# VH-VL binders against Rusticyanin (rus): the designs that were tried, part 22

Target 1, 147 residues: Rusticyanin (rus), of Acidithiobacillus ferridurans (p0c918)
Amino acid sequence: TWKEATLPQVKAMLEKDTGKVSGDTVTYSGKTVHVVAAAVLPGFPFPSFEVHDKKNPTLEIPAGATVDVTFINTNKGFGHSFDITKKGPPYAVMPVIDPIVAGTGFSPVPKDGKFGYTDFTWHPTAGTYYYVCQIPGHAATGMFGKI
Short names: E, the ipSAE of ESMFold2; O, the ipSAE of OpenDDE; V2, 0.75 times the mean of E and O plus 0.25 times the DockQ between their complexes.

## First folded at step 25 (VH-VL; framework fv_fezakinumab)

Design j2 (from a1 with heavy chain K55S L109Y; at its last look DockQ between E and O 0.28; V2 from the best seeds 0.00; counts 0 for: pae O 5.0 > 2)
Fold by OpenDDE, look of step 25:
Structure j2 (fold): chain C 147 residues (1-147), chain A 120 residues (1-120), chain B 111 residues (1-111)
Amino acid sequence: as target 1 above (147 residues)
Amino acid sequence: QVQLVQSGAEVKKPGASVKVSCKASGYTFTDYYMHWVRQAPGQGLEWVGWINPWSGGTYYAQKFRGRVTMTRDTSISTAYMELSRLRSDDTAVYYCAREDWGDYGYFDYWGRGTLVTVSS
Amino acid sequence: QAVLTQPPSVSGAPGQRVTISCTGSSSNIGAGYDVHWYQQLPGTAPKLLIYYNSNRPSGVPDRFSGSKSGTSASLAITGLQAEDEADYYCQSWDDSLEGWVFGGGTQLTVL
């Protein structure tokens, strides 16, 4: 379920990410982690995800952790999704990514100074995953990251 | 009244480093991104990069990556820009400028600029 | 050379209307990014003049207006006054450079 947030609320949500940044990697620790990802924050290249003001960073998450994911679409005029898959790049313009192990689905388009956000919980097993946007052309042009 | 007070003019030799400061007042320092923009004498504006004063996160223009470092001291609401391996074409007035990122990237307040002169 | 193209200079007599163009491409203005404008008086720092293509900050006279269409933007100044003599810069985001970009600047002379 998608909800609306004001700018102050978005800022507050962004601060809830429990990861620590080093280079292009965000490292999470503990049994419960909170990932907060945004789609194309102001001043970032289109299309991209941002975590801790990093573009499409690699996320290091412990296997077996409970991962609370908050995804915020801040991209004016565009919808996005934050979906997790074991399928790595390259991605087609019209992505047929199977399977999606967890994710948000397509977001509404932000309007009227409001931003859309949603939450989901994920329990990763050991292995490599990717977070991707399934909007046509986005993953194909680089809107994805490694987990 | 928002104010951005920058450090004084600098004269450096090629190969040296320069660190310019920008002290913010009149608003919550950590609530706004701080950008750096430079202007060579008689030339246009050139964006250098930004820092998120809250997280310390930075993003630099491709041209300056590896040579610029932006930092901040939240205790004194001050942003810093350090440029290393200076060359003559780095001679410019360097501005700090505040961004309200909620409104997608316009710079609503500017410092008065810091002249950095690089000469042998 | 600047990614956004502006005429190097424009001029007008007091009371006249002048326009300053800002020509971009599919990687910036044409990609849907908003355009902002700054006024820089001689010997001073830039000042925000127009934001979000056509909005004026408090204190900016309604003689100044902005517009955007396709890959270009335009700044219009009506009722030109002597105090308008300055350099004007447009700004936008560019996907190819992955950064903020400015126009080359336009020097406005009031005759």
Scores: ipSAE 0.020, ipTM 0.699, lowest interface PAE 5.0, mean pLDDT 92
Fold by ESMFold2, look of step 25:
Structure j2 (fold): chain C 147 residues (1-147), chain A 120 residues (1-120), chain B 111 residues (1-111)
Amino acid sequence: as target 1 above (147 residues)
Amino acid sequence: QVQLVQSGAEVKKPGASVKVSCKASGYTFTDYYMHWVRQAPGQGLEWVGWINPWSGGTYYAQKFRGRVTMTRDTSISTAYMELSRLRSDDTAVYYCAREDWGDYGYFDYWGRGTLVTVSS
Amino acid sequence: QAVLTQPPSVSGAPGQRVTISCTGSSSNIGAGYDVHWYQQLPGTAPKLLIYYNSNRPSGVPDRFSGSKSGTSASLAITGLQAEDEADYYCQSWDDSLEGWVFGGGTQLTVL
């Protein structure tokens, strides 16, 4: 289910990401991690994900970790999704990404000065995953990252 | 009324550093990213990088990494850009420019610019 | 060379139509990134003119319009007026540079 946040609340949520940035990678440690992802923060081009102020970073997560994900749509005028799959790039313009292992589905469009967000918990097996936006054209133009 | 007031002109020698300020008023300083863009005399615009004034997070153009540092002081709504190891080709007007949350990639208000001259 | 290529100058008589091109590549406009335009009047800071390819901020007259196709963008000015005499810059994102880039600029002269 999607919840609403004000801009101060969004700023507070972004601070809760537990990763550490090195280059284009956000590295997590421990058996429980919190990933806070946004659709299109300022400073970066549409369409993109940002985690810890990095555009579409690679996320390094310990095998067997419990992954708490918060996804926030800050992009005025658009909905987005944050969905996890084993299917790597390239992606079609009309992505039928199957299977989706975990994710959010499509967010509401921001309105009335409020931003939609949701949380989910994911328990990955070891391996390589990708996070993607399933809005047509977005993953094909680079709205995805590696886990 | 939104205003971005920049510090005065600077004259520096090669090898020195310069720190330019940009004081914001008329809006909530921490709700907008601040970009820095420079323009050499008679030339075009060149993006230097941005700072998120709420978090202090920064992102620099590849050309300036290792020489530029962007900071801010939220208590006085002021952003700073410091450029080190100055060369004569760093002579330019340095602008600060504002970008909104939830909007990407374009700058709706600009400072008047700060001329930095690097000469021996 | 500027990563986004603009003609160095264009000119037109009052009342006429002029276009300013912005030519990119597969790493920027051709990758699907939007184009923004700025007007810089002599002795002043740039001002936002067009965003997201074709949108006008409030206060920009409808005689300014923008478009994007393939690896290129275009700014059109109709009903040219003396006050339009300025430099014009396009802006986009470039994947190779991992940053915002501007065109080299176009000096518009109203004859």
Scores: ipSAE 0.424, ipTM 0.786, lowest interface PAE 2.4, mean pLDDT 88
ESMFold2 (binder alone), look of step 25: mean pLDDT 93; pTM 0.952

Design j3 (from e2 with heavy chain K55S; at its last look DockQ between E and O 0.74; V2 from the best seeds 0.00; counts 0 for: pae E 2.7 > 2)
Fold by ESMFold2, look of step 25:
Structure j3 (fold): chain C 147 residues (1-147), chain A 120 residues (1-120), chain B 111 residues (1-111)
Amino acid sequence: as target 1 above (147 residues)
Amino acid sequence: QVQLVQSGAEVKKPGASVKVSCKASGYTFTDYYMHWVRQAPGQGLEWVGWINPWSGGTYYAQKFRGRVTMTRDTSISTAYMELSRLRSDDTAVYYCAREDWGDYGLFDYWGRGTLVTVSS
Amino acid sequence: QAVLTQPPSVSGAPGQRVTISCTGSSSNIGAGYDVHWYQQLPGTAPKLLIYYNSNRPSGVPDRFSGSKSGTSASLAITGLQAEDEADYYCQSWDDSLEGWVFGGGTQLTVL
């Protein structure tokens, strides 16, 4: 379920991402990987996801890895979700992405210097997936990425 | 109170490099991203890029990739922008400006600017 | 030229209303990205005037207002005063440039 973090805690969580950046891709290796995704870090536009300071990157994750995902909503005044599906773009204003194979559902809106976060564990099989924000209009505006 | 104090004017020859500084005070330096924006004489504003002072991560506008380097020294709360292979059209006032977490592209405080003149 | 297009100049008499346009494209404002506005008084650094399309920071008079529609944004100044004489810039994100962009600027003259 959703938890609260202060800014120092958010900064600490972001350091836990184990990926390596190359171009528009964040590549993970090993049997256990940690993906830390944020909704709208400083320096990037609304709406977007950031992983390892890349906007909506492609994530390359080994099939069969244990994937620990932390999702943090740092976007003041807005809720977001980080939901994984096989259904690729384009997305409607109200995206239809069922079935959702893993994800967070809708975050609380950040308030009073606190940011909502949650985590989940995922065991991917080979294939192409997408991570998508289900807030109306966000995916249609490009708030998604490929896995 | 927030202050961004920039280094003094520079005069350079084409092909040289320049490094300008921006010293922050009145806030926690590592809690805000630092942007650089330039303005050629009598012209509009042009975004150069940003640095995250906490991580040292950077993001540069496409036009400046390969010529710009942004760094920081957290012990003296100072951000730097270095521009190499200078051309006459790099003559501009270079501003630093800060951005808070949870905002996006919103520059609430600006330095007073550093004039860089590139001439033969 | 500038990715965001503004009129180079606008003028008005004290007490009047003026409007400054900021015209973008499908890669920036038309993609749904927000617009910020900055005021630059002569010889000074820019100062934040309007953010997230229509919000005013503390200390900015309510005679300044902003809006966004389609691929364009607009800054309106009512009750024009002599101290409003400045340059005004809009800002947004552009997907093609993968970065922040400013309009070319508008010089406001108070007659």
Scores: ipSAE 0.471, ipTM 0.828, lowest interface PAE 2.7, mean pLDDT 89
Fold by OpenDDE, look of step 25:
Parts: sequence; C-alpha cells; structure tokens
Structure j3 (fold): chain C 147 residues (1-147), chain A 120 residues (1-120), chain B 111 residues (1-111)
Amino acid sequence: as target 1 above (147 residues)
Amino acid sequence: QVQLVQSGAEVKKPGASVKVSCKASGYTFTDYYMHWVRQAPGQGLEWVGWINPWSGGTYYAQKFRGRVTMTRDTSISTAYMELSRLRSDDTAVYYCAREDWGDYGLFDYWGRGTLVTVSS
Amino acid sequence: QAVLTQPPSVSGAPGQRVTISCTGSSSNIGAGYDVHWYQQLPGTAPKLLIYYNSNRPSGVPDRFSGSKSGTSASLAITGLQAEDEADYYCQSWDDSLEGWVFGGGTQLTVL
C-alpha cells in the first residue's frame, strides 16, 4: 500500500539504498539488497527515475538476492509506478506490459505537499530485467531502466 | 522571510576564475535545490546548473560542463558557483534561485544577482 | 536564438488584453514538459509569475493566466496596468540540450 512521507522521511529513505555508483550503473552486492528509487526529483526531466542521484541508471543486482525495493513518488503533480518486467524497450504510449514480475502498481498523486512511497520485495532469477513506469506515455518517453 | 544574498560584483580578466556566493536564510537550506541562472547585458536568461545542498550532487548544463563547479557550505547555508577560463561572453548577472523538492524547474525565489564583468 | 521562441515585444493600452506566445518543439513543450513564466521588472531579478502551465503563486493577480497546448504555451494579461511593463520569460525542459531552457523574453510596453 502507498503511504505518505515528509521530506525528512524521504531523505532518510534515500540513504537506505545499498548500491554503489559507478558511472551510470548502480551495483548491488550480497544476499540482501535495498533499492531506493524515486520518480521525478528536481533537476531531472519528466519522466525519469532517480537512484543515487542518477537518472534511470542500470542496476546490477545478484541473481537469487532478496531485493527490498522502496519507491518514492516525489512529483507533486503526477502519479507513477515502479514495475519490473523482462520485456525491454520500446514501450507504447499505452503500455500493456505483460508480465510484470514485481512492482508497485500505480501511485496516487501526492497531496498536501507530501510525498508518496511504497515497498515490495523481489527475488530475481538470472537474466535481464527492466524497471518501468506504466503511466501512459512515461515509459514511451524514457521512464525506464535496465536491471 | 526567504532571502538569497549574493556576493558583490566581480571584475575579471579573460582566463581567470570567479566564485560567486549565495547565502540562504529564512528557510532550511538543505530542503531546496539551488540553481544558477545568468543573464548577459540586454539578453535573456540562461540556465547554468543546480546543486543539491543536502547531498552535494550537481548537474550542469552541457554548455558549462568542465568549466563550472557548484559547491555548498551547509554550516553557513551558502551555495557557490565557480566559473573558470572566463571569456568576454561570460559577462553577465549571475542569479541563484531555489527549487523545492518535487517542484522541478520551479524557481520560486531568486537572489538579486551578481554582476561578473570579464574584460581585458 | 533561444530554444523557446517569444515575440521580442508586445504592447497594449491600459485595460487591454495582451498575449505572449512561447513556441517550443517536440523536444521541450511538445514532449510534455511543464512551462513556467517569470516576470522581470527593470533592474530586478526575475519573479515567478506562472508555474506548471497555469497556476498562480500567491500575490499574483488573476489578471495573469497561462496555458499550454501542443508545442506552445501562452501568457495572457487582462486589464493591463502600467506596473505590468516588464520582460516576461517562459521556461521549460529540453531533451536535446538536457537542461532547462528559457524563451528569448518578451518586453511588454504599456502605452
């Protein structure tokens, strides 16, 4: 379920990401990893994800790991989703992406100056995945990344 | 009330560097991004880049990459923009402007500007 | 030339309605990015006038309105007053430049 967060809470959540940044890649190691992704932070174009201040970075996650994902919607005017799929780009304006192997689903639009966030756990097998926003037009215009 | 107080006018020679400061008050410095925008005399506005005072992260316009450095000192709520290898067309009023989290591109408060003159 | 195109000048008499256009392309306004507007009085820093296409900050009179459609945005000023004489700038994001861009600015003269 989606929850609301204040700015201090958002900052605290962002610090929980266990990845290491190198170029446009965030590398995770260990049996348990924590991915914290945010949608549409200041300074990045819409639509986009941010992980460790990187726009739509490639995420390197070990197969078989337990992945705790925290997704934060920081855009005050738009809903977003963080969904994982094996289907790569290109994506249609109306994305009918099937299957989704894990994800948040559609977020509500934050209200009253608050931010929205949710958590889910994912257990990836070996292979290539993508994280995408399923809001119409978002993935089609670049709101996605590679795992 | 929110205030962004910028350093005084600068006169530099071509090839030199200039560092402009912007001291924030009236709000939590690390709760807002700080942008820099410049305006050449009689010309329009040109975005230079932003810094996240909380993390220290920066993002610069393509035009200025390799020549601009944005920093901050959170202990005194001050953002800095340093521009190196100055040339005459860098002559401009440089503004700092804040951006709230979640309000990308929305510059709600501006400093009064710092004139930087580059001349031989 | 600015990425966003504005008329260099517009004029109107007190009480009249004027519009300032901001013409973009598929790489900025046409890509769906929001447009903000700023007012710059002579010798002063820019001031936020319209945000997210059509919203007014506190203190901005309802004489000012903004709209966006397709690859363009527009600022409308009704009941034009002498104090409205200023430069007006539109702002958006551009994918090609990977940065925020402004229009060239429009000088509004009140006759």
Scores: ipSAE 0.337, ipTM 0.820, lowest interface PAE 1.7, mean pLDDT 93
ESMFold2 (binder alone), look of step 25: mean pLDDT 94; pTM 0.952

## First folded at step 26 (VH-VL; framework fv_fezakinumab)

Design ll1 (from a2 with heavy chain Y109L; at its last look DockQ between E and O 0.58; V2 from the best seeds 0.00; counts 0 for: pae E 2.9 > 2)
Fold by ESMFold2, look of step 26:
Structure ll1 (fold): chain C 147 residues (1-147), chain A 120 residues (1-120), chain B 111 residues (1-111)
Amino acid sequence: as target 1 above (147 residues)
Amino acid sequence: QVQLVQSGAEVKKPGASVKVSCKASGYTFTDYYMHWVRQAPGQGLEWVGWINPWKGGTYYAQKFRGRVTMTRDTSISTAYMELSRLRSDDTAVYYCAREDWGDHGLFDLWGRGTLVTVSS
Amino acid sequence: QAVLTQPPSVSGAPGQRVTISCTGSSSNIGAGYDVHWYQQLPGTAPKLLIYYNSNRPSGVPDRFSGSKSGTSASLAITGLQAEDEADYYCQSWDDSLEGWVFGGGTQLTVL
């Protein structure tokens, strides 16, 4: 489920994101959408997600698209998850988020110059979704974004 | 030897622009984000923004948006910060500082600073 | 006003314990963001002293310690030595400014 990547491999994966940035929104188009999310890129605070170098951006994805997601944990010393739900904020410190409609589960902690990553495919119906980290305290502190 | 080598001191008039350089050596320039932090004489530290040297993407503190431009030249491992429409209160030492992947706001290596003086 | 408030100065005799406070708000330290500390010796660039609230980089003596609680952080220096005379800065992220912020700095004088 989880694979390891070197930094050059992480950079290559980040380039595969197919979105376009406008303000704090990343907009996707087409029948197949590639979303590459990271937990805590350089320059950003812990805890956060970054997509296309934006902190916790709103993602605009066409209804009915096939969404290929790559999630990379680049945060030394911590695990994270990237999980999709219809349950919006606010979130409890000990989040009970049900249902999770797609996601990764908890990543390994980065170690020995390697970063954990995983992929999943998601087929959204129209509507509003959120991406959240289920590590206790993270979503309550703002580690989430809107889709 | 891992270091950041900054350009020399500059004296500018109000309304001019200044471009400060920061050359990385002893490490892979594109593997670290580069931050700029300034310090007015006798004052504290103030974060200006960062550049991702790999992609060229930038993020500026609100105070400097519209006046600051950060660029880089990966062929010579050099980052640049340009500040336009200079005012006397832009007089400061301007530091570059790097941040490793997997960190968050942790500046583990600093340049020696570049004094920019803005005077009439 | 500084987003993170530090006392402008603090002093102590050799061997004494001193503390430096870093007071923030719900938009920064109180939001759960980590605090880093930097030491700036006279005439030099800042140097990382404490990271992620309480960790020491290699080469930083264990007489330096950090903590964070609520909206504030604290740097403690025990067994004060003449070489500790410097300026000290805390750093965190602020959601309102959407950026990194530093405390106003504290000048430590060893008497």
Scores: ipSAE 0.396, ipTM 0.807, lowest interface PAE 2.9, mean pLDDT 88
Fold by OpenDDE, look of step 26:
Structure ll1 (fold): chain C 147 residues (1-147), chain A 120 residues (1-120), chain B 111 residues (1-111)
Amino acid sequence: as target 1 above (147 residues)
Amino acid sequence: QVQLVQSGAEVKKPGASVKVSCKASGYTFTDYYMHWVRQAPGQGLEWVGWINPWKGGTYYAQKFRGRVTMTRDTSISTAYMELSRLRSDDTAVYYCAREDWGDHGLFDLWGRGTLVTVSS
Amino acid sequence: QAVLTQPPSVSGAPGQRVTISCTGSSSNIGAGYDVHWYQQLPGTAPKLLIYYNSNRPSGVPDRFSGSKSGTSASLAITGLQAEDEADYYCQSWDDSLEGWVFGGGTQLTVL
């Protein structure tokens, strides 16, 4: 379920990402990893995800790891989703993405100066996955990354 | 009082660098992104880039990439914009302007501007 | 030259209604990005006038209104007053430039 957060809470949640940045890749280690992804931050190209201060980075997850994902919508004017799929780009404006193997679903539009966030857990099997926003036009215009 | 106080006017030669400062007061410096916008004499506004004072992350307009560097000192709530390899067409008033988190491009507070003159 | 096109100047008599257009393209306003407007009085820094297409900050009189449709936005000023004489700029995000863009500015003269 989606919850509301204040700015201090958002900052605290962003600090919980366990990945290490190298170039355009965020690398995770261990049996349990914590990915913290945020929707578009002020002034950053839209639409996009930010993970560990990177725009739509490739997320390298250890094989067999448990992936705890925290998704934060920091865009006060838009809804977003963080959904994981085996379907790679390109994406249509009206995306029909199958299968969705894990994800948040659509976020409400943040209101009253608050931000929205939610969590989910994913157990990836071998293969290539992508994280995408299923809001129409978002993935088509670049709001996705490899995981 | 909530305000942004910028450094004084600068006169530079072509090829030199200039570093303009913007000190924030009256609000939490790290709760707002700091943007820089310039305006050549008698011309319109041109966006240069932003810095997130919280972690120091930056994003620059394509036009200025490689020449601009934005930094901050959180201990004194001050943002800096440095522009290198100055040209005559860099002559402009440079503004700092804040943007609240989640507000996409909404510049609700501006400094009074810093005139940078580039002339041989 | 600016990515967003504004008329260079508009004029009106006190009490009249004036409009300032801001014409973009499919890569900015037409892509669905919001438009903000700024007022710049002579010799001063820009001031936020309208945000997210049609919202007014506190202190901005309701004589000022904004709208957006398609690839363009518009600023309307009713009951024009002498103190409204200023430059006005629209702003939006552009996907092609991957950055914030402003209109060329419109100089409003109150006759």
Scores: ipSAE 0.318, ipTM 0.810, lowest interface PAE 1.9, mean pLDDT 92
ESMFold2 (binder alone), look of step 26: mean pLDDT 94; pTM 0.952

Design ll2 (from j3 with heavy chain Y109L; at its last look DockQ between E and O 0.05; V2 from the best seeds 0.00; counts 0 for: pae O 3.9 > 2, placed apart)
Fold by ESMFold2, look of step 26:
Structure ll2 (fold): chain C 147 residues (1-147), chain A 120 residues (1-120), chain B 111 residues (1-111)
Amino acid sequence: as target 1 above (147 residues)
Amino acid sequence: QVQLVQSGAEVKKPGASVKVSCKASGYTFTDYYMHWVRQAPGQGLEWVGWINPWSGGTYYAQKFRGRVTMTRDTSISTAYMELSRLRSDDTAVYYCAREDWGDYGLFDLWGRGTLVTVSS
Amino acid sequence: QAVLTQPPSVSGAPGQRVTISCTGSSSNIGAGYDVHWYQQLPGTAPKLLIYYNSNRPSGVPDRFSGSKSGTSASLAITGLQAEDEADYYCQSWDDSLEGWVFGGGTQLTVL
């Protein structure tokens, strides 16, 4: 279920990401991991994801952790998705990442100074995963990252 | 009036540091990222980096990492760029430019620039 | 790695049409990143002219237009006027440099 947030509320949600940045990697620790991802924040190009002020970072998450994800779409004029798959790059214009392991589906388009967000919980097993936007062309253009 | 007001021209010697300021007025300072772009005399534009004034987070172009520091003071709506270990080829006009939270990579408002001259 | 390449200069007579190219590579425009254009009048700061490849800000005449195809972008100016004499810069993101890049600039002279 998608909820709406004002810009001050979005800023507050972004602060809740608890990862540690090293280069282009965001590393998480502990039994419960809180990941806050945005579809495009200022400073970086469309189309991209941002986590902890990094463009499309690699996320390092402990095997067996409970992963709480908050996804926020701040991109005027577009919907986006944040969907987790084992299928790695490269991606076609229609990325075909089934089965989707966990994710959000397509967000509402930001309107009237409000931004859509949603939360989900994911319980990864050991391995490599990718987070991908399923909007046609976005993953092919680089809107994805590694976990 | 919506504007960016930059500090005055600076003359520095090689090896010194310079700190340029950019004061925002007429809009909410923390709602826009602040970029710095420089232009050497008679040459083109070169992106230096950005600061998120809300969080204080920064991102620098590879060329300037290790020599540039961007800061801000939200109480006076002012962004700063400091460049250290100056060389003669750092002589340029340094612009600040803002970017909206919903419009990525476009700079819709620029300061008038601050000339930094590095000479022996 | 590739930088956005613009012709150093372009000229045209009043009333004519000119185009300014911005040639990139697979690490920038060819990766699908948008192109913005700036106009810099002599002695002034740059001003946003075109954004997201083809959109005009309020106050920019419709004789300015932009397009993007493959690894390149183009700025077109029709009905050329003396006031259009300026430097023009394209801008995009580059994955190899991990940053915003500008083209080398094009000096437009109105004959």
Scores: ipSAE 0.317, ipTM 0.760, lowest interface PAE 3.5, mean pLDDT 87
Fold by OpenDDE, look of step 26:
Structure ll2 (fold): chain C 147 residues (1-147), chain A 120 residues (1-120), chain B 111 residues (1-111)
Amino acid sequence: as target 1 above (147 residues)
Amino acid sequence: QVQLVQSGAEVKKPGASVKVSCKASGYTFTDYYMHWVRQAPGQGLEWVGWINPWSGGTYYAQKFRGRVTMTRDTSISTAYMELSRLRSDDTAVYYCAREDWGDYGLFDLWGRGTLVTVSS
Amino acid sequence: QAVLTQPPSVSGAPGQRVTISCTGSSSNIGAGYDVHWYQQLPGTAPKLLIYYNSNRPSGVPDRFSGSKSGTSASLAITGLQAEDEADYYCQSWDDSLEGWVFGGGTQLTVL
């Protein structure tokens, strides 16, 4: 379920990410990790994900960990999703991404002065995954990362 | 038994510091955020801040920023709240309370509280 | 002076229905943030009573219910019992304070 928040709460939520940044990688530890990712538009007109202010970083998750993801849509006028898949790039403008193993689905367009956010839990198995936005054109233009 | 055990009552002079402890048992300490809430005698509840026991990340109420420090020792499942530059209006029962993942602001378990008295 | 305003006291006879209001503003409840309620029995720590506006934790009887609308929330207690005598606090997030806030508390007396 998507919820709404304003900037102050979003700022607080961002602090709940348990990862540590090193270069373009955010490394998580422990049996339970909390990922806080935001959809942003730093490279207008192309959107991106940010984790710890890193653009589409590689997220290193411990094997067998429980992953709680908080996804925040900060883009006014745009919907986004944060979905986990085994399908790597490249992605088409009209993406057919299968399978989606976990994710948020499409977010509503945030209202003026508000941000949208939601949570989901993921239990990764062995392998390489990617987080992607399934909104047409977004993944194709770079809104994805490795996890 | 799932519980939070807090340290004993404290009596401090104005200007001093106090450090209250909260030991978690019966659950995985690092799976919950730990919040601190205080209650002055005969008054309401006031949120102080939270700490992520796993990462050590903290977030404090505006009122206490610069004066409060929250820490944890994961080896003994214990959270700490230190309040410095104490004044009389800091006299209160200080509670630790846990928050589960994704349960924003939902404090489902509380310690019994620690009375901190600040008097000259 | 609490950010969320509650009546300082309410009272009722056993078996009656009482309501406790929690009035916020556009910076908290009115901003769409959820409300939680806590019960504090005399000499004890607060206990979660209602979460996310209207949900009851296990062990909380269905006599307790919560609702939220606009800038306010309400706790209703039906079939009032002697053990319900306690202080009740609402809680929400406030944008202006950038943190969690509680109501001033309501002392419920069972006559």
Scores: ipSAE 0.027, ipTM 0.702, lowest interface PAE 3.9, mean pLDDT 91
ESMFold2 (binder alone), look of step 26: mean pLDDT 94; pTM 0.953

